# Ledger of designs, part 2: VHH binders against Probable RNA 3'-terminal phosphate cyclase-like protein

Target 1, 375 residues: Probable RNA 3'-terminal phosphate cyclase-like protein, of Arabidopsis thaliana (Mouse-ear cress) (q9c578)
Amino acid sequence: MVMMKKMKGSQSFRQRLLLSTLSSTPISIDEIRADETIPGLRPHEVNLLRLLEIVTDDAVVDINETGTRLKYKPGTIVGGKNLVHSCSLSRSIGYYLEPLLLLGLFGKKPLSIRLKGITNDPRDASVDTFRSTTLNIIKRFGVPAEDLELKIEARGVAPNGGGEVLLTVPNIKTLSAVHWVEEGMVKKIRGTTFSTRVTSDFEHSMRFAARGIFNNLLPDVHIFQDHRAGAQAGKSPGYGISLAAETTTGCFISADTTVSCERPDETGELDVEKKERSPAEDTGVEVASWLLQEIEKGGVVDSTHQGLLFLLCALSEQDVSKVRVGTLSPYAVETLRNIKEFLGVKFAIKPDPLTGTVILKCTGSGLINLSRKLS

## First folded at step 17 (VHH)

Design q2K (from pS30 with R96K)
Fold by OpenDDE, look of step 17:
Structure q2K (fold): chain B 375 residues (1-375), chain A 118 residues (1-118)
Amino acid sequence: as target 1 above (375 residues)
Amino acid sequence: EVQLVESGGGLVQPGRSLTLSCAASGFTFSSYAYGWYRQAPGKQRELVAAISGGSTIYADSVKGRFTISRDNAKNSIYLQMNSLRPEDTALYYCAKGRKYFVDYMDVWGQGTQVTVSS
């Protein structure tokens, strides 16, 4: 009888559910925001549980009346074609994509799912970042590229969303261990600007500004425009930019941002303070500068993808993975703790004082997809 | 003043080894990328090797023979050149650029001559 793991608090909720499901470990979480003004699970967290119910069989979700306690018995990951899920508008589709990508890899069937909601939000990695960077990181672990795809059919920004993406994830037997310590040199920068329910001039301004930052650094810079109108433009006005640097060793470093109307805070209060929208040019400069900062931190991934990298290493075959990263993010540190807790995988961590980076080593848990039906 | 100063060049016979040194001053050494470039008579300047963070790159023509390294304590970059060939004859430059960028270097040394001849 697999003993239920008892936890407390709202910390790493998404990751706990993911690891619970991948390890087939039932969990109970108590004291979820019990002392906060608004106690309990958030709409996007509840929605994530619903997503898990769609992609798994025989999952059991038990939430108390106040939402401060959750009992979750994970089901078997099934996957499937032509699935549809409407995401909560309290978080972007990126919030759901991260766990969904990993779950999809270990399903009985390949995963094809349409996600509806917000495609770009500054709180989460954008769908553009997933396409340009996240999927490429996953491919490094032996995932077939031809069956891994994220299509953007409609864009949507806060508050009303209206975006739609189609995710396809192959189911695999195992992830491959990696030796990934060479950052390489930046050889090219790619980007995508988008706009919805506003003039495309915002994109032009951002593009020009961002490119100006890179003009004296490298020649191979291309930023594409994705202006959407009509049904493909969602239900709210907004614009944004996503950038990714590719290195000579196949590393991808990313930065993105979105400008849209503020979401009501968790308390439902519309912080009407019309933050004077900074000029679109400033947005371009800011994101470009952020990208450069991330590049300068070193490592084979940016700070926002460290957690994912560690998860992939931990879930890989029973072989040694070695990776280089910059300064560990708080999310990355928490991820390492959760990995140890759920998978029993421990990382050796060695700072490199010469470069200011960190080397991490682990032996993968050897997760095998035994239920994979040979199509 | 920001400065790079190369040393260690000279005349050597084919098959011999030579070590070039580049001393940096006037800036925070660990925060940048460094490279060795060379220019032969009548040819364009070309990248030989570069180092940034935990990564190194080499031109195909020198791969396996040359090694770039750095010493942060000495604010110096080195190029160990083994199995030298006549075609390695050139003026060698040390350069500094933005971390992990090697396409446009912003500071250059004066160069040191390397001649490989029988």
Scores: ipSAE 0.864, ipTM 0.940, lowest interface PAE 0.4, mean pLDDT 94
Fold by ESMFold2, fold request of step 19:
Structure q2K (fold): chain B 375 residues (1-375), chain A 118 residues (1-118)
Amino acid sequence: as target 1 above (375 residues)
Amino acid sequence: EVQLVESGGGLVQPGRSLTLSCAASGFTFSSYAYGWYRQAPGKQRELVAAISGGSTIYADSVKGRFTISRDNAKNSIYLQMNSLRPEDTALYYCAKGRKYFVDYMDVWGQGTQVTVSS
């Protein structure tokens, strides 16, 4: 007989599974979209459970017929190489990368896995943002830089995907606590545009518009083009841009966007849905403006990385971490709640009205990778 | 109209201290980066110190001797200059730019002369 942590609802699905697995805490989640027209788990949520079965041993997954109840007994994180997972196209590869990056750190073996699906989508951070920003945040916590890598083998956008990345994550024993409060000043901006099954002129237009905004702020701005053809272009037309600002103290602040073009369909006038395409110039202005807004919020990470930052602090050695962020996002607040629920870690939160930022402090839970194999 | 007015410059002996002030008017003070720049005869204008958000930055030549600070209630920025040296002689400018950016400032003061000589 197994006693399970009882939970309700569809919220925080990724974090609940991540924290359940890292803390070896069995969970039972009831009432998953039980009152909705289409109840139960979504395809990407089921697909995440399948990914967990690939990277762990002896996990037990029990889903009722309607998908409204999940019982999950976490397995041991093993990792390994030559792994392949086809991600559901209902969300991008980024949906899966978020939990996978942390799980891979605490595996028996280093993780090397190919993920197939959508590389760029506005609902999740793009694979470019993971490479430019997310991996650098993780490295701050004592993760070896050489062994933490994301390679973009092919790009794919909604609806049909066809992209592929190779993720490498080293296994570690512990994460180091951090004292990370100095934001610095922006010293350079880097970016990547991409285009798949559309003219590369969209990339030029996005780059030109974004540079027009940044050239008045600093001299060190470079945005690179990544036009994909053939098999590397995936199965659907699209384009997008990912930007990252690096500060004098080594902070990275990011913004990205993707435009997924639609193909004509014969579903008739009652069922046809058309997505208005934004001019590429407007897309470049949009993402540049979002980057500037994220920078102006302050903090050592952008708002979309606050959750990851707090998870890393809470998983670290039993020592004090102190970090500065801008206004807490709803996702970040939800993350703090889940951290307390699974790890018992409480953050001291103190607004800094002189700077308009917030300082958070915690003592890490002291997670140790007991299953780690030495090479 | 946005204006920056420097004051506090003058003639001072080596080893002594001087405080520069910059009064800002015509805008919301807390939303910007502020910096002190200097230009010696025959040299290019250079950053001395900047402040934005929770961060400060200093030129290597003044680190440990100069301190930038601000008073949001008085819309003022200060440069405390200690242990002054003859090579600190320059026209000192206050400047304003976008929060967290210091390379290209958009509003400049008229400057205040600092002369360090025995």
Scores: ipSAE 0.709, ipTM 0.851, lowest interface PAE 0.7, mean pLDDT 90
Fold by OpenDDE, fold request of step 19:
Structure q2K (fold): chain B 375 residues (1-375), chain A 118 residues (1-118)
Amino acid sequence: as target 1 above (375 residues)
Amino acid sequence: EVQLVESGGGLVQPGRSLTLSCAASGFTFSSYAYGWYRQAPGKQRELVAAISGGSTIYADSVKGRFTISRDNAKNSIYLQMNSLRPEDTALYYCAKGRKYFVDYMDVWGQGTQVTVSS
């Protein structure tokens, strides 16, 4: 009888579910926001559980009346074609993409799923970042590039969403261990601006501003415009910019932001501080500067992707992975803890005083997709 | 004042080795990219090697023969040149740029002459 892992609190909810599913470890989580004004699971968390039910067989989800307790028995990852999932509007599609990408890799069948909701929100990595950066990171671990794709069919921003993306993930046998410690030099910067239900002038302003930051650093800079109108523009006005730097060694460093109408916080308190929307030019400068900061931190991934990198290493074949990252983010640290807890994989961490970066080493868990049907 | 000062150049025979040094001053050394460039007579300046963070890059013509390194304690970068060839004859420059960017360097040394001749 596989003993149920008992946990408490709302922290790392998404990762706990992911790792539970990948390791086939049943979990119980108690005291989920039990002491908060609004106790229990959030809409996006409940929605994530529904997504898991779509992509797995025989999953059991048991939530108590108050949402403060969850019992989750993970099912077998199946995948499949023409799946559809409507994401909660409390978080962006990016919230769901991260676990879904990893789960899709280890399904019985390749995954093709349409996700509906918010495509761009500052709280999560945007669909643009996933396409430009996240997928490329995953490819480094031996995932076929031809079968891994994220198509943006419609844009949607808060509060009402209306975005739509199509994700395709191949199912693989194993992830490859990586020796990834050379960041390389930045050789090109790519970006995408978008606008919905507003004038495309915002995109132009952001693009111009961002380009101005990079003009003196490298010649190969291209920022594309993705203005959407009509049904493809979702249900709320907004705009944003996503940037990604590619290095000579194939590293991708990213930064993105979205400007949209404020969502009432789950507590209903509209922090009415009407933060005067900063000019679109300022947004462009801000994101460009953020990208440069991320680049300067060093490492083969940006701070946002450290957790994913560690997960990929831990889930890889039983070989040594070695990776370089900048200063560890809080999310990354928590990820390491979760990896240890669920997979038993420990990372050796060695700061590099010469570069200000950190080298991490681990032996992968050797997860094998045994249920993969040889098509 | 921000400055780079090269040293170590000279006349050497083919097959010999030479180490160039570049001393940096006036800025936080670890926060930038560094490179060695060379300019031969009648040719354009070309990147020989660069170092930033944990990464190094080399021109194809020097790959396997030259090694770029840095010493943060000494605020210096080095270019170890092995198996020198007559075609390596050039004025060698040390340069500084933004971390992980090597397309546009903002500070240059005065250069040190390397001559490889039998």
Scores: ipSAE 0.897, ipTM 0.956, lowest interface PAE 0.4, mean pLDDT 94

Design q2K (from pS30 with R96K)
Fold by OpenDDE, fold request of step 19:
Structure q2K (fold): chain B 375 residues (1-375), chain A 118 residues (1-118)
Amino acid sequence: as target 1 above (375 residues)
Amino acid sequence: EVQLVESGGGLVQPGRSLTLSCAASGFTFSSYAYGWYRQAPGKQRELVAAISGGSTIYADSVKGRFTISRDNAKNSIYLQMNSLRPEDTALYYCAKGRKYFVDYMDVWGQGTQVTVSS
């Protein structure tokens, strides 16, 4: 009788669900924002549970009336073709993509799913970042590149979304352990600007500004423009820029931002502090500068992807993974705790004072996709 | 003043070894990328080796023969050159650049001459 794991609070909700599902561990979460003005699960969290029901069989979701308590019995990961899911507009598609990518890898069938919602939001990694950086990180763990794809069919920004992406994830038997400690040198920078229901001038401004930051650092800089109009532009005006640096050892470091109208908070209150939208040029400079800061931190991934990196290592075959990262992010630290809790995988952590980076080592859990149907 | 000073160059016979040193001053040593470049007569300056963070890179022509290293305590960069060849003859420069960037270096030494001749 697989004993239900009892937890409390709203922290790491997405990751808890993910690890619960991957480890086939039923969970109970109590006191979900019980003391907050608006108690209980958020729309995007409930929506995530619905997504899990779509990609798994025999999952059981029990939420109490107030949303402050969840009982979740994970189902078997199935995957499948031509799936469709409408994401909550309270979080971007990026919120859903991370767990979906990992779950898709361990499904009975390959995963093909259309996600609808917000494609770019500063709260989450954008669909561009997933394409440029996240997928490349996953590939390092032995995932076939040919079957791993994220297509952007329509863009959507807050508050009304209207974006649409098509995700394809191959189902694998196992992830490979990695020895990934060499950052390499930055050899090229790639980027994508986008605009929806605004003039493309914003993209030009951002691109020019960002490129100005890099011109004296390296010659191979290309920032592409993805202006969308009509049905492909979603339902709200906005623009943004995503940048990714590639190193000589195949590392990808990313920075991403989106400018859009403010979403009403969960309480429906518009934080009226109309932060004067900074000029598009400033946005370009800021993102470029952010990218440089991330690069300078060192490590084989940026701060945003540390958690994912650790998950991938922990889920890998029963062999030693060794990775280098910069300063550990709070999310990364929490991820390590969750990994230990759900998978029993412990990381050895060794700071490198010479470089200001951290080396982490673990033995993978040896997760095997036993249900994989040999197509 | 930000400065890089190379030393250790000289005349050597083919097959011999030489170690170049570069002493840095005037800035925080650990926060930058460092590289060795060389310029042969009539040729363009080329990257030989670079070091930044935990990473090193080498030109194909020197891979397996040359080793770049650093000593943070001494604010110094080194280039161990083994199995030297006549084609390695050049003026060797030490350079400093932004961390993990080696395409455009912002500070250069004066160079040290390495001549490999029988």
Scores: ipSAE 0.897, ipTM 0.956, lowest interface PAE 0.4, mean pLDDT 94
Fold by ESMFold2, look of step 18:
Structure q2K (fold): chain B 375 residues (1-375), chain A 118 residues (1-118)
Amino acid sequence: as target 1 above (375 residues)
Amino acid sequence: EVQLVESGGGLVQPGRSLTLSCAASGFTFSSYAYGWYRQAPGKQRELVAAISGGSTIYADSVKGRFTISRDNAKNSIYLQMNSLRPEDTALYYCAKGRKYFVDYMDVWGQGTQVTVSS
């Protein structure tokens, strides 16, 4: 007999599956969008379950006929190479990268997996942000840089995708606790523009607009162009820009956006109406402004990475982690609740009113990769 | 009117201490980065220390000897300078810039002279 943690609703689906798998806690989720016109799990949520079946052994997934009830018995995280997964086009590859980066760390073998789909979309962090910022955050927790990488083989935007990335994650024994409260000062800004099935002049426009803002703040600014043609340009026209600021203490703060002809749909985790296509200059200004806003909030990570930061702290060795962040986002608060629910880790939160930041402390759960094979 | 006024400079013997002050007016004090910079005769102006948000930075030559701090109630920043050396002799400037940025400051004080000699 398997005792299942009982829960309701569609909220936190990605984190519930991640934490269920990492903690080996079977879960039962009822009333998934039960009152909606289109009830049940969304295509990207089902697709995430398929990804879990690819990277784990012996997972058991039981979905009722309407998709409104899921019973999930997590498997053993295996990893391995030559894996391929086609991500649902209702969300970007970034939706799947977020849980996969943590799962891969605790696999029996190092993970090498090819993900196909949408590389750049405003609803999820872009593959550029994962490469420039997310991987650097993970490295702070004792993850070796060797074999922690993300290669962008092709770009794809909504609606038809056609992008492809190769993710490599080393397997580890444990994560190290961190003392990470010094934000430093911004020393450099790096970025990447891209364009698919549109003129590369869009990239020039975004780059020059963003540099116009940063030229008054610091000298070390470099924004790369990544124009894609042919098969590497995916199946839909689009362009975008991803920016990251690096500080003197090794913090990375990011912002990105993508412009595409995406139709509004109801199948995503957040409903998105089709956005008016803005001039490329305005896109460059907007993302540069968003980066500056994220920097001004303070903390060692931007608001979109707070959840990942707290997950890493909670999964770390049984020692104290202490981190500084800006004002907690709603997603970050939800992450803290899920961490407590699955791992029993409680964060002490101490506001710093003089700076407008907060300090969080926890003792990690001490997750150990018992299935790890030494190579 | 945005204004920064330094004070506290002077002549001091090597090994002694000195505290510089910078009074700020004409803006919301807590929204910016603040720094102390110095310029010795014949040399370029260099960053000594900066404070913004929950973080501080120091030039390598002053780490462990100098401490930057701020007092929001007095709209002031300070530089505590301990174990002074002749090489610390310079005109010291207070500056402000965008929060978390220190390369291009936009407001500068007039400077206060610090001279370290026996």
Scores: ipSAE 0.671, ipTM 0.836, lowest interface PAE 0.9, mean pLDDT 90
Fold by ESMFold2, fold request of step 19:
Order: C-alpha cells, then sequence, then structure tokens
Structure q2K (fold): chain B 375 residues (1-375), chain A 118 residues (1-118)
C-alpha cells in the first residue's frame, strides 16, 4: 500500500528529500512556488532529484507540467564507486554535498562520486569548509576518519563553474550518540585562500588582512594559498577564503566567503540588488571578523552547522545525545521541525543564561542501515 | 579605569593551601576569558589555569591540585591552590582576554607573590 506524506511549498526541499529517503517515507509536495511569476521547481532542485536517482535504486520521481507538484517515492540507497554527477550551475556543489554526506553513510556500498560544478559560492558552504569542518563534525558520531574524504581536483566559481571534487563516504551500520558540551579554547586557526583566473595577489591580500587580526589572539595561525591555473582553474574568475578554528576539545568553527561575478537567478533574471565588490583586503578582514563572531557565540559548532549537528543526533542510535550550541539559527529551528515531522524525534531545549548558549538533548531515532546487511 | 587587582599571595608551607583572588573593574566582567599565569625566577611566564564560557583549562603541572573559578556577581576570579609544592613558587598574575582565547591576554594585574618553603 502506497502512503504519502503530504506537504506544501518550496521550503526545506533538501531536508525533505533527505529525510524522505532516510526514513523510506514517500512524499507529495504541492504548491511549489505556485504564486510566483516563474512557478515550480528550480534547476538545482531537479538536479538534486537526478543525484538521488544516481545514488539510490528504484526511486520514483513524478513532476507535473509546471513543476509545482512533486511526488517522490524514495529508493534503496546503494552508493557505489566510479559515479559522476554534473551539478547545476545555479547553486554550488556544496548544496549537494550536504544531503549526500548523510545519504552515503547509509548505503549498501561505500560511496565514491565525482561532482562537477561550482566549488565556491557565497550561497552555499565552500568545499573547503566541508573538508575543514563538516567532515570533522560527522566523524564525531563514529564514522571512520580514513574513509571519509573530499578531494578538490579543480576549482570553479560562478557563473561558469568548471570545478570538480571527489567525495568518498564509508557505509556504516549506525551513528553513535554523543555527549558534546565542552567548547574548549581556540588552539589554532587554519585557512585556505583560492584564486582562479585572477592574480594570486588577491590571496596574499586576504591572507595578510586575516593574519593581522589573528596575530593579536594566538600564535598558531596558518592560511594556505591555493592558486589554480589551466584546467584546474575552471571557467570563471574568482577568489575566496575559508577559515576554521580548532579548539582544545576538538570543536571546529568555520567561516568562508567567495568573490565572483554576479550570477543570473534560475529564472534568467539577474539579481537587481546593488552590490559593491569588496577589495581583497576587506574580504580578508570580513571573513576573519565573521569567524571571531561565530566563536564568540559559543557552542560546539558554528551556526551554519547546527542543522547538520541536529540531524546527526536525531539519526543516531536509540541513546541520548546532548549538545551545546550558540544562538539557534532560523535554519536550525526549521531543521528541528523537519526532524520531528519525519523521524518523530523531539529535542529538549534548555537555555544556559550564564554562558549565553543552549543545550539540546534527544534520543536518536535508531536508524539502522539494513541495506548494508541484507546481502 | 580597566583594572585587575590580585590578592591572597604569601608564604606557605609545602602541602598547604592558598586562595588567590582577582577583582576586575572598568568593563563587563562576563564577556571575557580570564586566566592565572605564573613566572618563577629565571623562567618564562606560563599559563596555570583559564576560564571562559563553560570551559576551564589547567596546566598539567597543576591539574587535580588547583581550581579556577569565578563569581560574576562580585566580578572576581579565584585560584584555589591545594597541595602546594616548592616548584609552585612564583609571581602569579591574573589576566583578561578575548572570550575563548588564552594565548594572548590584553590586560594584566600587577601580580601577587606565592612562596612555598619548608
Amino acid sequence: as target 1 above (375 residues)
Amino acid sequence: EVQLVESGGGLVQPGRSLTLSCAASGFTFSSYAYGWYRQAPGKQRELVAAISGGSTIYADSVKGRFTISRDNAKNSIYLQMNSLRPEDTALYYCAKGRKYFVDYMDVWGQGTQVTVSS
């Protein structure tokens, strides 16, 4: 018997598909941008559905003529090696990495997939942030460190991309619950600048500015330059910087930014909001300041990783996870809502006024990778 | 204007206890990291203990013997030193720095001498 969870609107598209697939819950989403001038699913959303068809078996995707209704029956997560996917250029590879990292853990086989597209973009976490911070958060939940890897083989920025990464994700049986409330103190800061089809002097300027801010705080700061040329430089000029702080208790706090040409939206219309290009030195100051602000908020993860943290806690074994975060972001609150809707997991939330942080606690759903053991 | 004032130093026999206090004034007390540092004659200044947010750090040489604490209502930081040893003899400084950072502090007290001698 076919039972579909009925939903409306365009919000939470990635999380709805992710949670639908992990929980084997068919979904029907109506009224996707139905009131907009250009209604329906966007190219990056359709592209995500294609990626799901690559990494799962027997998924069924039904989209109506206008793209305003989607019926999705999730398949079995297979994974596999020698997979290739060309990501839509309307969003970065990071848009796809976020759900893919979690899906790959619960596959029949380990995942090895090559993703082509945009590696660095302001709208999504950079591939550098995934390597420096996101993968380390995931490893905390019992995922083997040596088998979880992201290689940057070429860089690409908007509008024309041309970047390429190789993602490997081990398959596992279960995620471990965590007790993760100790923030520690910052012991080192690491970073990566990149440049494609522009002078590498932009990287020097960003590094110099960021280093100038951190030199007054700690001695262990190192920012690597990653200038790309030829085939590895992609098809558009750009530069950027990604920073991560590591604490004495193994927490990672990140910030990143990218400067590139303005990209048309998915409806063909350019974003008409005025933008002024920041000098590279100002970009370095901005990202360093952003990192310090995220550190000051407290918690074991930065605000942009709160959603991932809560998903990992909710997917873990039926045991209690307890985590400390700074102020909850709007995306994190929406993540908690979607977790409850798909997994039935409810978080107890207790503010800590003395530290300005928040403690969250849940019993994991106990997701078990049955496809791993059925053969 | 912005000050840290240490007190509680003195001469103490080995095996005894001593409590150092540090009164903070001229700034919002709860927004910073605080630490105790010490410098013995001929040695470099070293971190003893630090506190920021919900976290504390101790030097390995003092773990289990020293406890850092704070009282936000009194704008004060304390160092409880138990089981004192002659090698704990040093000038002890209270310091303030950016929240979650302990390597480079920006405000220092004048120091209070602790001497552990049979």
Scores: ipSAE 0.703, ipTM 0.851, lowest interface PAE 0.7, mean pLDDT 90

Design q2K (from pS30 with R96K)
Fold by ESMFold2, look of step 17:
Structure q2K (fold): chain B 375 residues (1-375), chain A 118 residues (1-118)
Amino acid sequence: as target 1 above (375 residues)
Amino acid sequence: EVQLVESGGGLVQPGRSLTLSCAASGFTFSSYAYGWYRQAPGKQRELVAAISGGSTIYADSVKGRFTISRDNAKNSIYLQMNSLRPEDTALYYCAKGRKYFVDYMDVWGQGTQVTVSS
């Protein structure tokens, strides 16, 4: 008989599964959207469970007929090469990349997996942001750079996707604790535009608008175009832009956005107020403004990477990590709660009134990859 | 009116110290980057030191000798200059720019002269 950690509700589904798997903690989640008009797990959540079955061995997934109850016994993380997963089109590949990057580090074998679906979507971080920013954050914790890579082989946007990425994650024994409190000054801005099934002029317009804003702030600004044709352009028209600022101390701050056809949510209902397709120039201005706002908040990561930062700190060796962030996002606060619940790690949180930022400290849980064989 | 006013310059012998001050007014002090720049005769203006958020940056020629600091309560920025050399002789400017950016400043003070001579 397997003892299970009892939980309720639909909140934190991705993090609950991630932390369950990393900590080898079986979970039972009841009352998943039980009070909603369309109850139970959503297709992207079921798809995440299928991904876990691909990258782990001996996972057990039991979902009741309405999807309102899940029993999950995590498997052992194996990794491996030549793996392929078709992500649900209700969310982007980015939804799956977040947990997968951490899971891959603690596998028996290095992970090499192809993910098919939507590469760029405003709901999740774009694959460009993962490549430009997320991977660099992970490298701060002692992960070798050589085998940590995300290759964008085809682009796809809502509704029909058709994108494909190849993710490579090395397996490691432990993560290193960090002392990371110096933001530095912005020294360069890099970006990538893309376009699929639309004129590449949209990319020029976005780049031109964004550069118009940044050229008044610093000289080192380069935004690259990534127009895709044929099979590499996916199945739906769209365009977008991803930006990252690099600082003198090696911090990366990011913002991205994508313009695509409206897609219905997993319940079939369209957002009636969803914005019409905006002019590409306005999209360039908006993402540049969002990047500047994220930079102004301070901290060593942008708001959307706070959760990942805290997970990395909490999973690290049993030593103290100290990090500086801007105002904690709701997702970051949720992440801290889940970290405490699964790992027993508590962060000391101290506002810094001189800078308007927040310092967080913890002693890592000391997760060790026992399956990894060192040669 | 947005203003930056430098003070504390003067004539000093090599090896001695000076402290420059910059008083800021007419804006919310804590939301910006601040820098000290200098211009010697016949040369271009160059960054000496900057501070924004919890971070500082220094020109290589002054590292270990100069320290930038600020006092949010007094809306002031300081440059502590130790071990002064004749090569430090210049007109020193205080400047303000967007938080975390130091390449292009948007408000400048009038400058204070520092002369290092035997």
Scores: ipSAE 0.716, ipTM 0.868, lowest interface PAE 0.8, mean pLDDT 90
Fold by OpenDDE, look of step 18:
Structure q2K (fold): chain B 375 residues (1-375), chain A 118 residues (1-118)
Amino acid sequence: as target 1 above (375 residues)
Amino acid sequence: EVQLVESGGGLVQPGRSLTLSCAASGFTFSSYAYGWYRQAPGKQRELVAAISGGSTIYADSVKGRFTISRDNAKNSIYLQMNSLRPEDTALYYCAKGRKYFVDYMDVWGQGTQVTVSS
């Protein structure tokens, strides 16, 4: 009888569900925001549970009346074609993509799923970042590139969304361990600007400003424009820019931002601080500068992707993975804890004072997709 | 003052080894990328090797023969050149650039001459 893991609090909710599902470990989470003005699970968290129900078989979700307690029995990851899921507008599609990508890899069938909601939001990695950076990181672990794709069919920003993406994830047998410690040199920068329900001039301004930052650093810089109109532009006005640097060793470092109207916070209270919309030029400069900062931190991934990198290493075959990262993000640290808790995988962490980076080593858990039908 | 000073060049016979040194001063050494470049008579300046963070890159013509390294304690960059060939004859420059960027270097040394001749 697989003992239910008992947990407390709302921290790492998404990751806990992911690891629960991948490890087939039932969980109980108590005291979910029990002391907050609005207690219980948030709309996006509930929606994530629904997504899990769509991609798995025989999952059991039990939420109490107040939402402060969850019992989750994970099902078998099935995957499937032509699935559709409407994401909560309280978080962007990026919130859902992270766990979905990993789950899709270990499904009985390949995954094809349409996600509806917000494509770009500053709180989450954008769909552009997923496409340009996240998928490339995953490919490093032996995932076939031909069957791994994220298509952006419509863009949507807060508050009303209206975006739509199509995700395709192949189901694999195992992830490969990696020796990934050489960052390489930045050889090119790629980017994408978008705008919805506003003039494309915002994109031009951002592109120009961002490119100006890189002109003295490297020649191979291209930022593409993705202006959307009509049904493909979602239901709210906004704009943004996503950037990714590629290195000579195949590393991808990314930064992105989105400017949109303010969402009521999870409590429904409009944070009245009317953040004056930053000029589009400033947005371009800001994101470009952010990218440079991430690059300078070193490592084979940016801060946003450290957690994912560690998850991939931990889920890999029973071999040693070695990776280099910059300063560990709080999310990355939390991820390491969760990995240990759910998978029993421990990382050796060694700072490299010569480079200011950190080397992490682990032996993968050896997760095998046993349900994969040998085509 | 930001400065790079090369040393270690000279006349050597083919097949011999030589180590170039570059001493950096006036800035935080560990925060930048470094490279060795060379310019032969009548040719364009070319990248020989670069180092940044935990990564190194080499020109194809020197792969397996040359090794770039750094010593943060000494604020120095080195180029170990083995199995030297007449084609390696050039003025060798040390350069500094932004961390992990090697396309545009912002500080250059004066160069040190390496001549490989029988």
Scores: ipSAE 0.858, ipTM 0.936, lowest interface PAE 0.4, mean pLDDT 94

